# VH-VL binders against Putative lipoprotein MlpA (mlpA): the designs that were tried, part 1

Every score and structure here is a prediction.

Target 1, 215 residues: Putative lipoprotein MlpA (mlpA), of Myxococcus xanthus (p38371)
Amino acid sequence: CNFEQPETNCFVQESPSWAVKYDVVDSPKDANGDECTTTAPLVELMGVYKYVNPETGAAQLALRPATLASRAIADTTTTSADQTSLGSLDTEPKDHGFCHANDFAPAFVNVAASDTAAANTIRYEFTNVRVYSAAVAPGTQFTGELKYTSNGCTSSYVMRAVWPPAPCDTASTEPAENCGVGSGLNPEFAVVCQPTSATGTTGYCVPAGDIPSFK
Structure headers, positions and changes below count from the first letter of each chain, unless a header shows other numbers; antibody chains aren't numbered by Kabat.
F, E and O stand for the ipSAE by ESMFold2-Fast, ESMFold2 and OpenDDE, each averaged over both directions (binder to target, target to binder). V2 = 0.75 x the mean of E and O + 0.25 x the DockQ between their complexes.
Where letters were taken out, [cut] stands.
Atom coordinates printed by the task and the answers are left out, and those that the model quotes come from them; centres of patches stay.

## First folded at step 4 (VH-VL)

Design g1 (from r11 with heavy chain N57K; framework fv_romlusevimab)
Fold by ESMFold2-Fast, scan of step 4:
Structure g1 (fold): chain C 215 residues (1-215), chain A 121 residues (1-121), chain B 108 residues (1-108)
Amino acid sequence: as target 1 above (215 residues)
Amino acid sequence: QVQLVQSGSELKKPGASVKVSCKASGYTFTSYYMNWVRQAPGQGLEWMGWINTNTGKPTYAQGFTGRFVFSLDTSVSTASLQISSLKAEDTAVYYCARDLGYDSYEYFDYWGQGTTVTVSS
Amino acid sequence: SYVLTQPPSVSVAPGKTARITCGGNNIGSKSVHWYQQKPGQAPVLVIYYDSDRPSGIPERFSGSNSGNTATLTISGVEAGDEADYYCQVWDSSRDHVVFGGGTKLTVL
């Protein structure tokens, strides 16, 4: 089978891993509006892929959170397709360099009950996703919103993402280990180390400011 | 529930100063930037500029430098607009409006109710 | 500077379709947002990113944007839709928000 892929001017760096940071907008609430404690991760890796219909040129963006991928081993009911959020993607950047992606289907896993835990559905709903696709950062930064539900708790976030995923340590004085020179990221990017836990120092380099995030 | 609540109407004489406040609630104040929009009587919407709620840095549209100052008090989730040396042409309704801080500042999803400033002798 | 042109007024009968245009040079390359403002009230976002609807906005509201014209379409117009409508873009060359002059929709 031979296929030709049409090009679009909305370039996206395809990778099984981008580093994504979530900043809380609405704190977790249950269906009755009461506070609860389950939140999205502070930072995680995310698969990012672009599909283009060769006949129409229509483009799609696929986002696959590592949290869903890691829980998939315990899930007997969802497929890789359910764990991947698929939305539309502009074929041309707007004047400010962004390609808008919308109409995302939810991504989720159904974790079966065990001897130690009740059954749980973890659900990601993405909206207002925009990929920066200009020459100075061609498809290597994006922003958007996330509605996260787990254990009946729903919370919302602004997400900012960068490629490549660079591991980091906030306790390190070496620039290469703390999102500086030698880290693997474009040195013009404004990035900061985001630990994976509130009490730890190791994590991933993430955008420090608005997308596009530059020094 | 997201709310932007602005201070009450003001009647001032030419040459006086006025400070309009916009108190945010129902969301993380520093995750959204704050814009100011003016509407003179019987006229359309006019963008004045925005302030980065995370850094405190203001950006002013042409025509709104000098006499106009945007500021923040993050401890009470409040953005403020100060106008000095008031002129009759400053008579307008002033709106605050929030925008996504991690975006290109493209649209305003929530607006304050507006503060009427009247400048008359 | 970048200019958005709207007709000052549009009249429509109840139940019919209203179309409000927003003209701008190569506006199809920009993202267009639309606001509804009723007398004495703050503006309300009704369409963002050319065609997306915020939660709570009825499906009767739709948007399009191509070439030099963006259009807000309101089908099955109701008396409660009578308002001023503003289009808005981001002018990246000047780092500025630009509003159209507004269109007064009258439901006869």
Scores: ipSAE 0.006, ipTM 0.600, lowest interface PAE 9.0, mean pLDDT 87

Design g10 (from r11 with heavy chain N54Y N57K; framework fv_romlusevimab)
Fold by ESMFold2-Fast, scan of step 4:
Structure g10 (fold): chain C 215 residues (1-215), chain A 121 residues (1-121), chain B 108 residues (1-108)
Amino acid sequence: as target 1 above (215 residues)
Amino acid sequence: QVQLVQSGSELKKPGASVKVSCKASGYTFTSYYMNWVRQAPGQGLEWMGWINTYTGKPTYAQGFTGRFVFSLDTSVSTASLQISSLKAEDTAVYYCARDLGYDSYEYFDYWGQGTTVTVSS
Amino acid sequence: SYVLTQPPSVSVAPGKTARITCGGNNIGSKSVHWYQQKPGQAPVLVIYYDSDRPSGIPERFSGSNSGNTATLTISGVEAGDEADYYCQVWDSSRDHVVFGGGTKLTVL
């Protein structure tokens, strides 16, 4: 039978988990412009959600870093809403295949002081987020910018993200465990395993190149 | 903070060559592509092309192949534009401008101050 | 090649609203960026991705983009807003950047 296609829009794969990597643009600096050492994670999972106003059709994109969710256990002052960054989202993709999202509210947690650490606020500020929403990869890759502040250190990054999240191990010779065949990712995507620590081998499959990242 | 500082003005004879440099500071040089834009006297902005600062690979707009060469020296965070066999029509202000080259180049958030190149006999 | 058309000049009285248009075939399907260039100076980004403002750009500056026309709107115009304004898109089909011809804004 025949389908009439609905009006195209900015499709986003909603999921509690996307895999996101951060590539440094500006290294950590404190309020005086001096170097410091606290950085964003090498890779993390991120919740990605889309909201649409049913009366106006206006769309919003919500990003929830797993780092904020996990650190929220020590926070008694912020809510899930504070740990989620909500911004605007285009309703139609542009000619280049991207839907732009901006005007994000900061996402943050206030980590209470402990026996081993002083109180700390971790803040994520997202700008210029672009979701690739073309037929070949409908809402399963995005890019954007992050300004990250923790321990008085502010640094900036390009972030690149892919869905589904796929755990990986750089030491594995099994393709399914090292971002290859059977990993769950679209086989046309160019992805690499990004460890969660500089000394470890386990992490998540992330885009290998600029978005859209294809072989 | 972020700065793009260009070399000083040049006065050249037709047939000579010129090299305009653009030194970046305040950010990771290889995270942004570098674009070149020219502006002839009394005219508008004209995009010349870009260079991928991570790979060193240049891309030229259709009118800017042959005599125009984009290059990098990543050790000093500097992009350069060389124009050979200069013609009077090359008289212009040449700007470097960065774009965040991680998906598609779109817009230029920081510009160099411009280098005036004058070609006259 | 893709062409962006701007009026060569726009005049506005102080405190009034200036509208600078950028015409292009199906420009609403493209992302439009706007630059302000004062005499003897490099361009400055004032609007990106149709309607977003960089840090430091006052709320008086706004943008829209639909159909065949993108518009830069400057409300409560001040003498310091006098400049040339350029629209810009990326033409994905040819992988190149296109600038409009520029509009000179005069505050009289």
Scores: ipSAE 0.462, ipTM 0.791, lowest interface PAE 3.1, mean pLDDT 88

Design o1 (from t8 with heavy chain S32E, light chain K33N; framework fv_bebtelovimab)
Fold by ESMFold2-Fast, scan of step 4:
Structure o1 (fold): chain C 215 residues (1-215), chain A 121 residues (1-121), chain B 109 residues (1-109)
Amino acid sequence: as target 1 above (215 residues)
Amino acid sequence: QITLKESGPTLVKPTQTLTLTCTFSGFSLSTEGVGVGWLRQPPGKALEWLALIYWDDDKRYSPSLKSRLTISKDTSKNQVVLKMTNIDPVDTATYYCAHRPYYSGWTFDYWGQGTLVTVSS
Amino acid sequence: QSALTQPASVSGSPGQSITISCTATSSDVGGYNYVSWYQQHPGKAPKLMIFEVSNRPSGISNRFSGSKSGNTASLTISGLQAEDEADYYCSSYTSSYYVFGGGTKLTVL
């Protein structure tokens, strides 16, 4: 047989909000390798955008963590550009339907000291970002790794992200409020409610397994 | 394309400090996500990870050996150096340096040939 | 270091398939995404065969495949050949450090 497949572009669902879960791979350490306590959030919202050079067709992926955006009021030196990480992006899907994004610039804020808190730099470094862009679910899930630095503590995570960002409550028996029917997510997606705090029940629906996360 | 090579003494006496140098080509240790690790393998035994240094000079050490290990880099010379203090005969092993790629989390895709270090009195 | 458990040895005949298991005794949610498999011939450096559970580096035969179920990762070698006789090591990275399995000696009879 001589069945040709058309080339597919790397589609990414652009949104000011995706839900991103971080699972620790490397616990917090200071610059000398000694243990410390500051970690990345369990889950947060993230802006995700795609830019294309109109002359060359080269693509870029932009990631803007909500944590950095929310700390901007206390920031003395960084702009919204510093708070957004730009990397390259494949123009067509590769390995098993994934579009790879590489060479991310760090995203960060410099939070000034206050009467109640010391000065702090919060830094996000993204690597190995892969957007699932196969025909069955284009551009609505991605994975990658994060190196997070805050209070001199650096830790590493696998991140798994899904669009749309659906709020949830692990204590709710209503499916729409606990990542089920009516939540706004594709019903084929395997998702679970991730609280924003270790002791709370409210959070966001996030991928339950490795990307692509399907039932 | 990516090549790494270990160098250092082949015979070390107990209580001395072992210094090993990894010289590499085909990549830069200033590239975001890239790292260089050190691993060892005693004769007939399993592989053991020792240390890792990242592009941003962040360092990680094996918990059981942390007090004895120092890893450093010279990006301009394409070198990573491992120092292990208070050497003991049980440290006899082939020592490897290896490339940690930016495109894949927590794997070593290219390895040096290894250098056998014998610790004896 | 947390332990990864591999069988000490496995055997197969040319043309058959064999599977090597790698079981984490301490498994963290999400951490098992960073499973790698290395092949080592006597006197040679390890060679990466599989990374992130199931991905093959360029140049690695599709006879080698990886998978996972729960806290157990598996390497499967199909169409077994004499040159596959080697030691195989699994590794993972969770909770701040690399761990390696004890290694499995594959004998092609």
Scores: ipSAE 0.007, ipTM 0.587, lowest interface PAE 9.2, mean pLDDT 85

Design s1 (from t8 with light chain E52K; framework fv_bebtelovimab)
Fold by ESMFold2-Fast, scan of step 4:
Structure s1 (fold): chain C 215 residues (1-215), chain A 121 residues (1-121), chain B 109 residues (1-109)
Amino acid sequence: as target 1 above (215 residues)
Amino acid sequence: QITLKESGPTLVKPTQTLTLTCTFSGFSLSTSGVGVGWLRQPPGKALEWLALIYWDDDKRYSPSLKSRLTISKDTSKNQVVLKMTNIDPVDTATYYCAHRPYYSGWTFDYWGQGTLVTVSS
Amino acid sequence: QSALTQPASVSGSPGQSITISCTATSSDVGGYKYVSWYQQHPGKAPKLMIFKVSNRPSGISNRFSGSKSGNTASLTISGLQAEDEADYYCSSYTSSYYVFGGGTKLTVL
């Protein structure tokens, strides 16, 4: 009789880069509740790492936003640990193939004042992170929520992420360059090219729908 | 304008299956990050969480009750249904459904009025 | 079992400040990031007062504040009013499920 290997652990594709898109839920506001303009990036790369304690089996998920890594050059007070958000991770997939990660520490940098700009803290607070860890897409898509604070402006987002981080160009008619066949992504994934700027065409392939994002 | 209301039988006999329906308005359970949970409170006792269903049909259950609970949703009807099998007199409680908002930190910001379910022979 | 311990009751006089504690006893959780506080008047559904340790929902009086130190979260109510008399519950999300405290009855003398 044939036996399928059951899913017994939450598999996560470890990589220094996943492509993450943020969709705004609460627009930026300052401490007085007034609108302000500083927002999370439209898309960014994110380091994703899993640690498992071999003696206890306890698992942890680490998320390192590229925006924090790049701004760390101007920071004299935080360490790489502060710039990485570390949370717990389920050891076994739950119903419907999701592994929950919780209890994330904030990730942040304290950017020192310069001749042209005041001091600024950039903070990422992650909650409700779910990694899809089923046979059809083992640990290559996740979703979660982000509270982003920068320049006194706080905004919130749904984040959706995919591995591998495939560069793309919305102006290209070549499928491999616009998240289609040959891009390196699973062809069953529903993905779309998200430019890094509102006026540009180059960016990264990101999930087109809710996780798991399939055609 | 978020409102939720529980409905179902008010009297159930031991060993039967209890089915409760939460009907809501003012939000969609198709909105990313949103969920609906079920909680209960026996007379004079503490609140206890039972189950949660998210917009993407992902489900979470109380570990002690998981084998007895099924949560489902009908997004087009704005309804969430909870089924609890093999009911017992200790399950006598007021049952609540509640909205879990996006960016919630696992909070419930709006609750139904509750429905008292008495389990007796 | 409740993994969170609250005092069964607290009391205060109008205008006074009181604090209700919520301590983890069954978990190895050293820090609480998902602590919520609910107010419940007799015969009514719970009302969210504080979430994520110290955040107030829109419309909640700033007389209510939350904090934490170590494995103990606290709800502080300043300028006590008669309408504050109610049961207060703390809750947290740990691992993959919710836990609730046993509840604290606040009496305004």
Scores: ipSAE 0.000, ipTM 0.441, lowest interface PAE 15.3, mean pLDDT 84

Design s10 (from t8 with heavy chain T107Y; framework fv_bebtelovimab)
Fold by ESMFold2-Fast, scan of step 4:
Structure s10 (fold): chain C 215 residues (1-215), chain A 121 residues (1-121), chain B 109 residues (1-109)
Amino acid sequence: as target 1 above (215 residues)
Amino acid sequence: QITLKESGPTLVKPTQTLTLTCTFSGFSLSTSGVGVGWLRQPPGKALEWLALIYWDDDKRYSPSLKSRLTISKDTSKNQVVLKMTNIDPVDTATYYCAHRPYYSGWYFDYWGQGTLVTVSS
Amino acid sequence: QSALTQPASVSGSPGQSITISCTATSSDVGGYKYVSWYQQHPGKAPKLMIFEVSNRPSGISNRFSGSKSGNTASLTISGLQAEDEADYYCSSYTSSYYVFGGGTKLTVL
């Protein structure tokens, strides 16, 4: 008998890229509660990795935001480990097919001052991360919450993510280029194209609703 | 088990500064995502949120009361302090402190018993 | 500042089901994402009954359920009991602060 079923373990699709959408919950404020303007991206790519300790069987989930990875090239003070948020991960799915990940360490970069910009720390803090690991979509969607800090502004978001990352264009009538058939995504997933800017049309296919997001 | 208890003066005169202390147990305000808020309820009226402090010292205040409020914490003593300046009789209320469980948990799962503060001459 | 509207009172008999509404009246389109409900008996601190629209804390009876449709969240109490008589408050978080409804007094006749 083959007992390797998705629902009997916390399968996570490992990839250097997942597409992640952030929906604001708490608008940017500085440490004293005053309004400011720096926000998280509307959408970005994120590295997702699972580690299992072979001696203890303990599982861990690692999240590496593309924003931190891209800034890391100019940062000489943080390591790849600082730019990756590592948390615990359930070894078996809980109710409704979700594997919970908890106790994430912050991921961050220290961007040095330049002739045109002041020094800045960009920090990601993840909580309540839940990977959908049921048989119909094993380890290819997750949700969680993000606390984002940059330029002294802190804001919070609901995070919804899908694999594979599929680039898209809201102006395209070709289904493969607008999160439809041929995009590489599971055709049963409810996804929508999220542009990277408020005025642009190009971006990534992201979950259209709450996880699990199905048609 | 999570418990919180408010303490401070029960009678305050107009124009004074009200200082209230929340002492808690069963959780640490150094735990990522955790916060402690202050709320009040005038006799016979609705609940009103005042302020919130997070584990990392970030603060949020009611917009209408922001200029009068200061929230601070002493993590080593398991205490959160609220100060309200220029107290007025309309500030007479039962004041509560409450626990919020994680950064995106926009609710209060455990509350103190409340302390009635009367503002009169 | 009231962004959430509740009826002032609601009543029912033991064994009935009753529903308390909480309607967002602010210009924040899309309604509130994080709706919670609190029960308060006279002279007591509020107690969390529902969080994030429909989730129950450990120890809360499944007679209490939450739902949301558009800009209106609802708390439903089935199999109404005398001990359910209390004030009920809905709450949500906007983009920068908490809001509370005016409260609904439930009377069990």
Scores: ipSAE 0.090, ipTM 0.656, lowest interface PAE 6.6, mean pLDDT 86

Design s12 (from t8 with heavy chain S104K; framework fv_bebtelovimab)
Fold by ESMFold2-Fast, scan of step 4:
Structure s12 (fold): chain C 215 residues (1-215), chain A 121 residues (1-121), chain B 109 residues (1-109)
Amino acid sequence: as target 1 above (215 residues)
Amino acid sequence: QITLKESGPTLVKPTQTLTLTCTFSGFSLSTSGVGVGWLRQPPGKALEWLALIYWDDDKRYSPSLKSRLTISKDTSKNQVVLKMTNIDPVDTATYYCAHRPYYKGWTFDYWGQGTLVTVSS
Amino acid sequence: QSALTQPASVSGSPGQSITISCTATSSDVGGYKYVSWYQQHPGKAPKLMIFEVSNRPSGISNRFSGSKSGNTASLTISGLQAEDEADYYCSSYTSSYYVFGGGTKLTVL
């Protein structure tokens, strides 16, 4: 197939893995408004892909959370399309170097019951996604909002993401292992190691501040 | 130019297995989000969706026909195959294969010409 | 499993406008964001006319427009021409499968 994708000014680094951090805005609540404990991950990897319609030049952004991909093993009812959130994407950067992505479809999996848990639907709903596309860091950082539902608990987050995904350890004194020189990230990026658990030290380098996150 | 073409037997006897092949060009079934579906239309009746196979080998089937249908692909040959077991005269229909693009919602934007399959003794 | 309900037939004269409705008969069709419309001339394969409620593929005349009000999606054809005479099908994606309407025969008298 010699089919080629049209060029656009909103470059996005396509990768099966970006590192995404979620900061809570609205704490988990069930359908009755009562507190519950299921939350989005502190950090996870996310597939990020761009599609361009060759006839119209219209662009779309696809986001595939690793949590949905890993849980798909226990799901016989959803497809990769259901596990991927697809939204529109600007063809040219708007105010302040951002390309906005809107109208995302929900991404979800239906997890089958196991020895330790009842059947469950995990749903991601993305809004206000914007990819930083200015010349100093084209298509390697983005931000947006997430509404996460699992075990009947719904919570909301600000998400901030960076490429490439760099594993890290907060206990390491080696800069390359703690989001410094040699980690693979642009040295001008302001990044910090985010562990995958509240009690652990290993995780991924994520933006330390608002996007664009620079020193 | 995306093109698809159905091939298979035009006459099948009741209780046999119907095997139809879709051969396509102008796209790859290794492209993320792309799929190929099968649909049918009995003479003078409505369109009915049968099955869909995605680029990553995920498969979806019509709930009412799931037990009778198997969809598979050979990405290197640009082919998708549909098998329907225990065929009956009510399965007489024109069968279509169609391209599912990722960037046009859940639609079929290019269709084969269709192949009429008649089920009779 | 759930059928989308369309009128069996609709008719109009050249130059007039007609509208074809598509209503979910059960609650398994969500929000109608993924509603599409297909045109089929006798003996031919279907042709995609509208996707995601109101978007037209390249090459489709702006005489064809899609809309949604409440739980009903509509296809409107303005400035009717003889060549518009065809069967029209609505379709929606829900959860993990496609549903199609029963089809509407458009007659241009």
Scores: ipSAE 0.006, ipTM 0.467, lowest interface PAE 14.5, mean pLDDT 84

Design s13 (from t8 with heavy chain Y102W; framework fv_bebtelovimab)
Fold by ESMFold2-Fast, scan of step 4:
Structure s13 (fold): chain C 215 residues (1-215), chain A 121 residues (1-121), chain B 109 residues (1-109)
Amino acid sequence: as target 1 above (215 residues)
Amino acid sequence: QITLKESGPTLVKPTQTLTLTCTFSGFSLSTSGVGVGWLRQPPGKALEWLALIYWDDDKRYSPSLKSRLTISKDTSKNQVVLKMTNIDPVDTATYYCAHRPWYSGWTFDYWGQGTLVTVSS
Amino acid sequence: QSALTQPASVSGSPGQSITISCTATSSDVGGYKYVSWYQQHPGKAPKLMIFEVSNRPSGISNRFSGSKSGNTASLTISGLQAEDEADYYCSSYTSSYYVFGGGTKLTVL
């Protein structure tokens, strides 16, 4: 029967890497609504950073997809700022321990044409981002929506993310290598190994259910 | 707060192109995650979705009507336009435009009053 | 093309509770958490009552609640009032388009 004070700050675990899973909601279509085949990754790493104005206390959340960072090598026109999506962030948790982040600017790269591929703009647009910031897991899981465009194909996803990023292999019988004991994740988290390709077994541990994802 | 209003002809002849305009206020169709959709309802029948345009000019169409529909936007005028070609008496319906919010992308939270379009000779 | 099935009509008396079902003929309702419910009075535009299965927009009475089990979503209206008499439509988003149910006419007394 102890009185507990409400959390007053939206804590976010800053890291160059979180593991993010995308589940399709709207299949790929081009600008005219015709079917096409390019999709977002099944899973990727994402940089997550929080900026606070020291005078006003206003907070911002920055998301930097690893796909954009890696494709930037072939891009001569965008900067690291263009490859990072910056939005607002609540200063206090709201209903059910979530801190909402809104008004994200798009993140993108312009990949130059090569001998084997046409020029391509890859664009990430995030909406409805919510970071779980309750006492049991402060700032280590978030969810939101992604609109992904590549090769003129646009598709939409629910994203679910967890920190720390833990590599995994669905073919491994060792718990530490398949999101179990010794993986580095909070043992109370409900996580599952998500391969980076449809035919492979290696990937990252990602939330198994809706955020917050607990056993 | 959020308001939408449909405008266009109330009587159209078969084979013509129907052009409807949605004029809105209280939100920007430049806001990430926001869209405007068109839906219709024939007298005494169910709602049917026609088309959706997103803030980034991405478009979605009803599969059965796609070949007849074009949706476009003019963000400076706060307008979304729907064109339907080769109009038929079966297209007689009340046409609605509706706001798709960024916080719940697969719903329509505010609707226009609707405009009845009758297709006859 | 309607992937969502609703009963054509339901009825109840003032003060009672009624439930309207919305069943997917495919996995549309079960696969995505994007079930919405709309109320429509004669001659009026639809009004959003429930979104994402169970969420209420600001200003909607807590007498209206939504739930989902398997391929069936349900709208429950408790403490029925005369003003609840209307057509009710369920809707979901597939991986490419919106689908709507055929609508249910609620009669109160």
Scores: ipSAE 0.301, ipTM 0.746, lowest interface PAE 4.6, mean pLDDT 87

Design s14 (from t8 with heavy chain P101S; framework fv_bebtelovimab)
Fold by ESMFold2-Fast, scan of step 4:
Structure s14 (fold): chain C 215 residues (1-215), chain A 121 residues (1-121), chain B 109 residues (1-109)
Amino acid sequence: as target 1 above (215 residues)
Amino acid sequence: QITLKESGPTLVKPTQTLTLTCTFSGFSLSTSGVGVGWLRQPPGKALEWLALIYWDDDKRYSPSLKSRLTISKDTSKNQVVLKMTNIDPVDTATYYCAHRSYYSGWTFDYWGQGTLVTVSS
Amino acid sequence: QSALTQPASVSGSPGQSITISCTATSSDVGGYKYVSWYQQHPGKAPKLMIFEVSNRPSGISNRFSGSKSGNTASLTISGLQAEDEADYYCSSYTSSYYVFGGGTKLTVL
């Protein structure tokens, strides 16, 4: 046996927070196929982590939505592991600078009933996740698909994510506060401020176009 | 340049395991961005993708056949092996192995000549 | 589920132009940037003609061109020649698998 350090070229910026935007593909439906109203957030923070087996070089990507993390206190049956979706990750870029992640286990929480709310399972199922890992933006943007279930409503989305998670305000005239110069983002990234609510102005800077999103 | 050649039995009985070997030259399956896939074509029918193995030993399988397929590589011998369990007459086809590369848009850019496998009792 | 639909046959005369369509029938075909076309003569292995919608590999005649509009990709062959008579297959790639169209038989009359 000789000592061998595995090298990987699928760099992922590990952080407890990335900003992730969800664009709806299939509107919420319940188990009977009827329309319902519970959707994924417009934008949220997400923990992103990479693990590499030093002996085999096999890599894994871990995604932990802030929505699941915030509901953990009210959860009676799930662990931190259940609230984190773990999938495989390419060790080298494929498909024009993308590192693909597959076979994600669902991430979920079971929120117990209270006097103000019924019991609820919130479930994230990630597929077709791809981290852009090219020299111009190594491991700081990714895209993928989400199947989201909450309050018995299932809906699907395209997700687009960027690091760092820059807070923003669409009402601000200061570029640094509205995804411009001084925001902390790479100035070549095409980003836009996405409010956390349809009626508010504060949110996070997210990719403005398809990944990789550049000006 | 890049060449690939399929080898294995040409006649197989139902319920047996089919083992096919792809022997290649002109590239290394240790090279970043390179993969080798298996495809098949029943007589007079369309092409069907079966499996793919990448330089980093990552594997992809056709969803409809995943439970029956195993792909592996021996980088030192320049070989990729496909095993298909519980063979059936409907698996009669010409089987191809093919090179794929990032530089050709992840397409199958060089193909073996194909080997006809007939499944009969 | 996900399939790519091609016409079963197309025909033309020498010197004419023909177009073969490839239509995605579901959202399961991802990343439509990775559409490719293969030519297959009887008894031979397929040959890559077009990749990433419109790119030609080295050695492929500029008479072959690819395009895409919406969920339909097209292969166009200009200045049709007898040796173009073959089966043509479109293919699309997602991060996890490949799909192939049913194939189009081109007859040069």
Scores: ipSAE 0.000, ipTM 0.407, lowest interface PAE 23.0, mean pLDDT 83

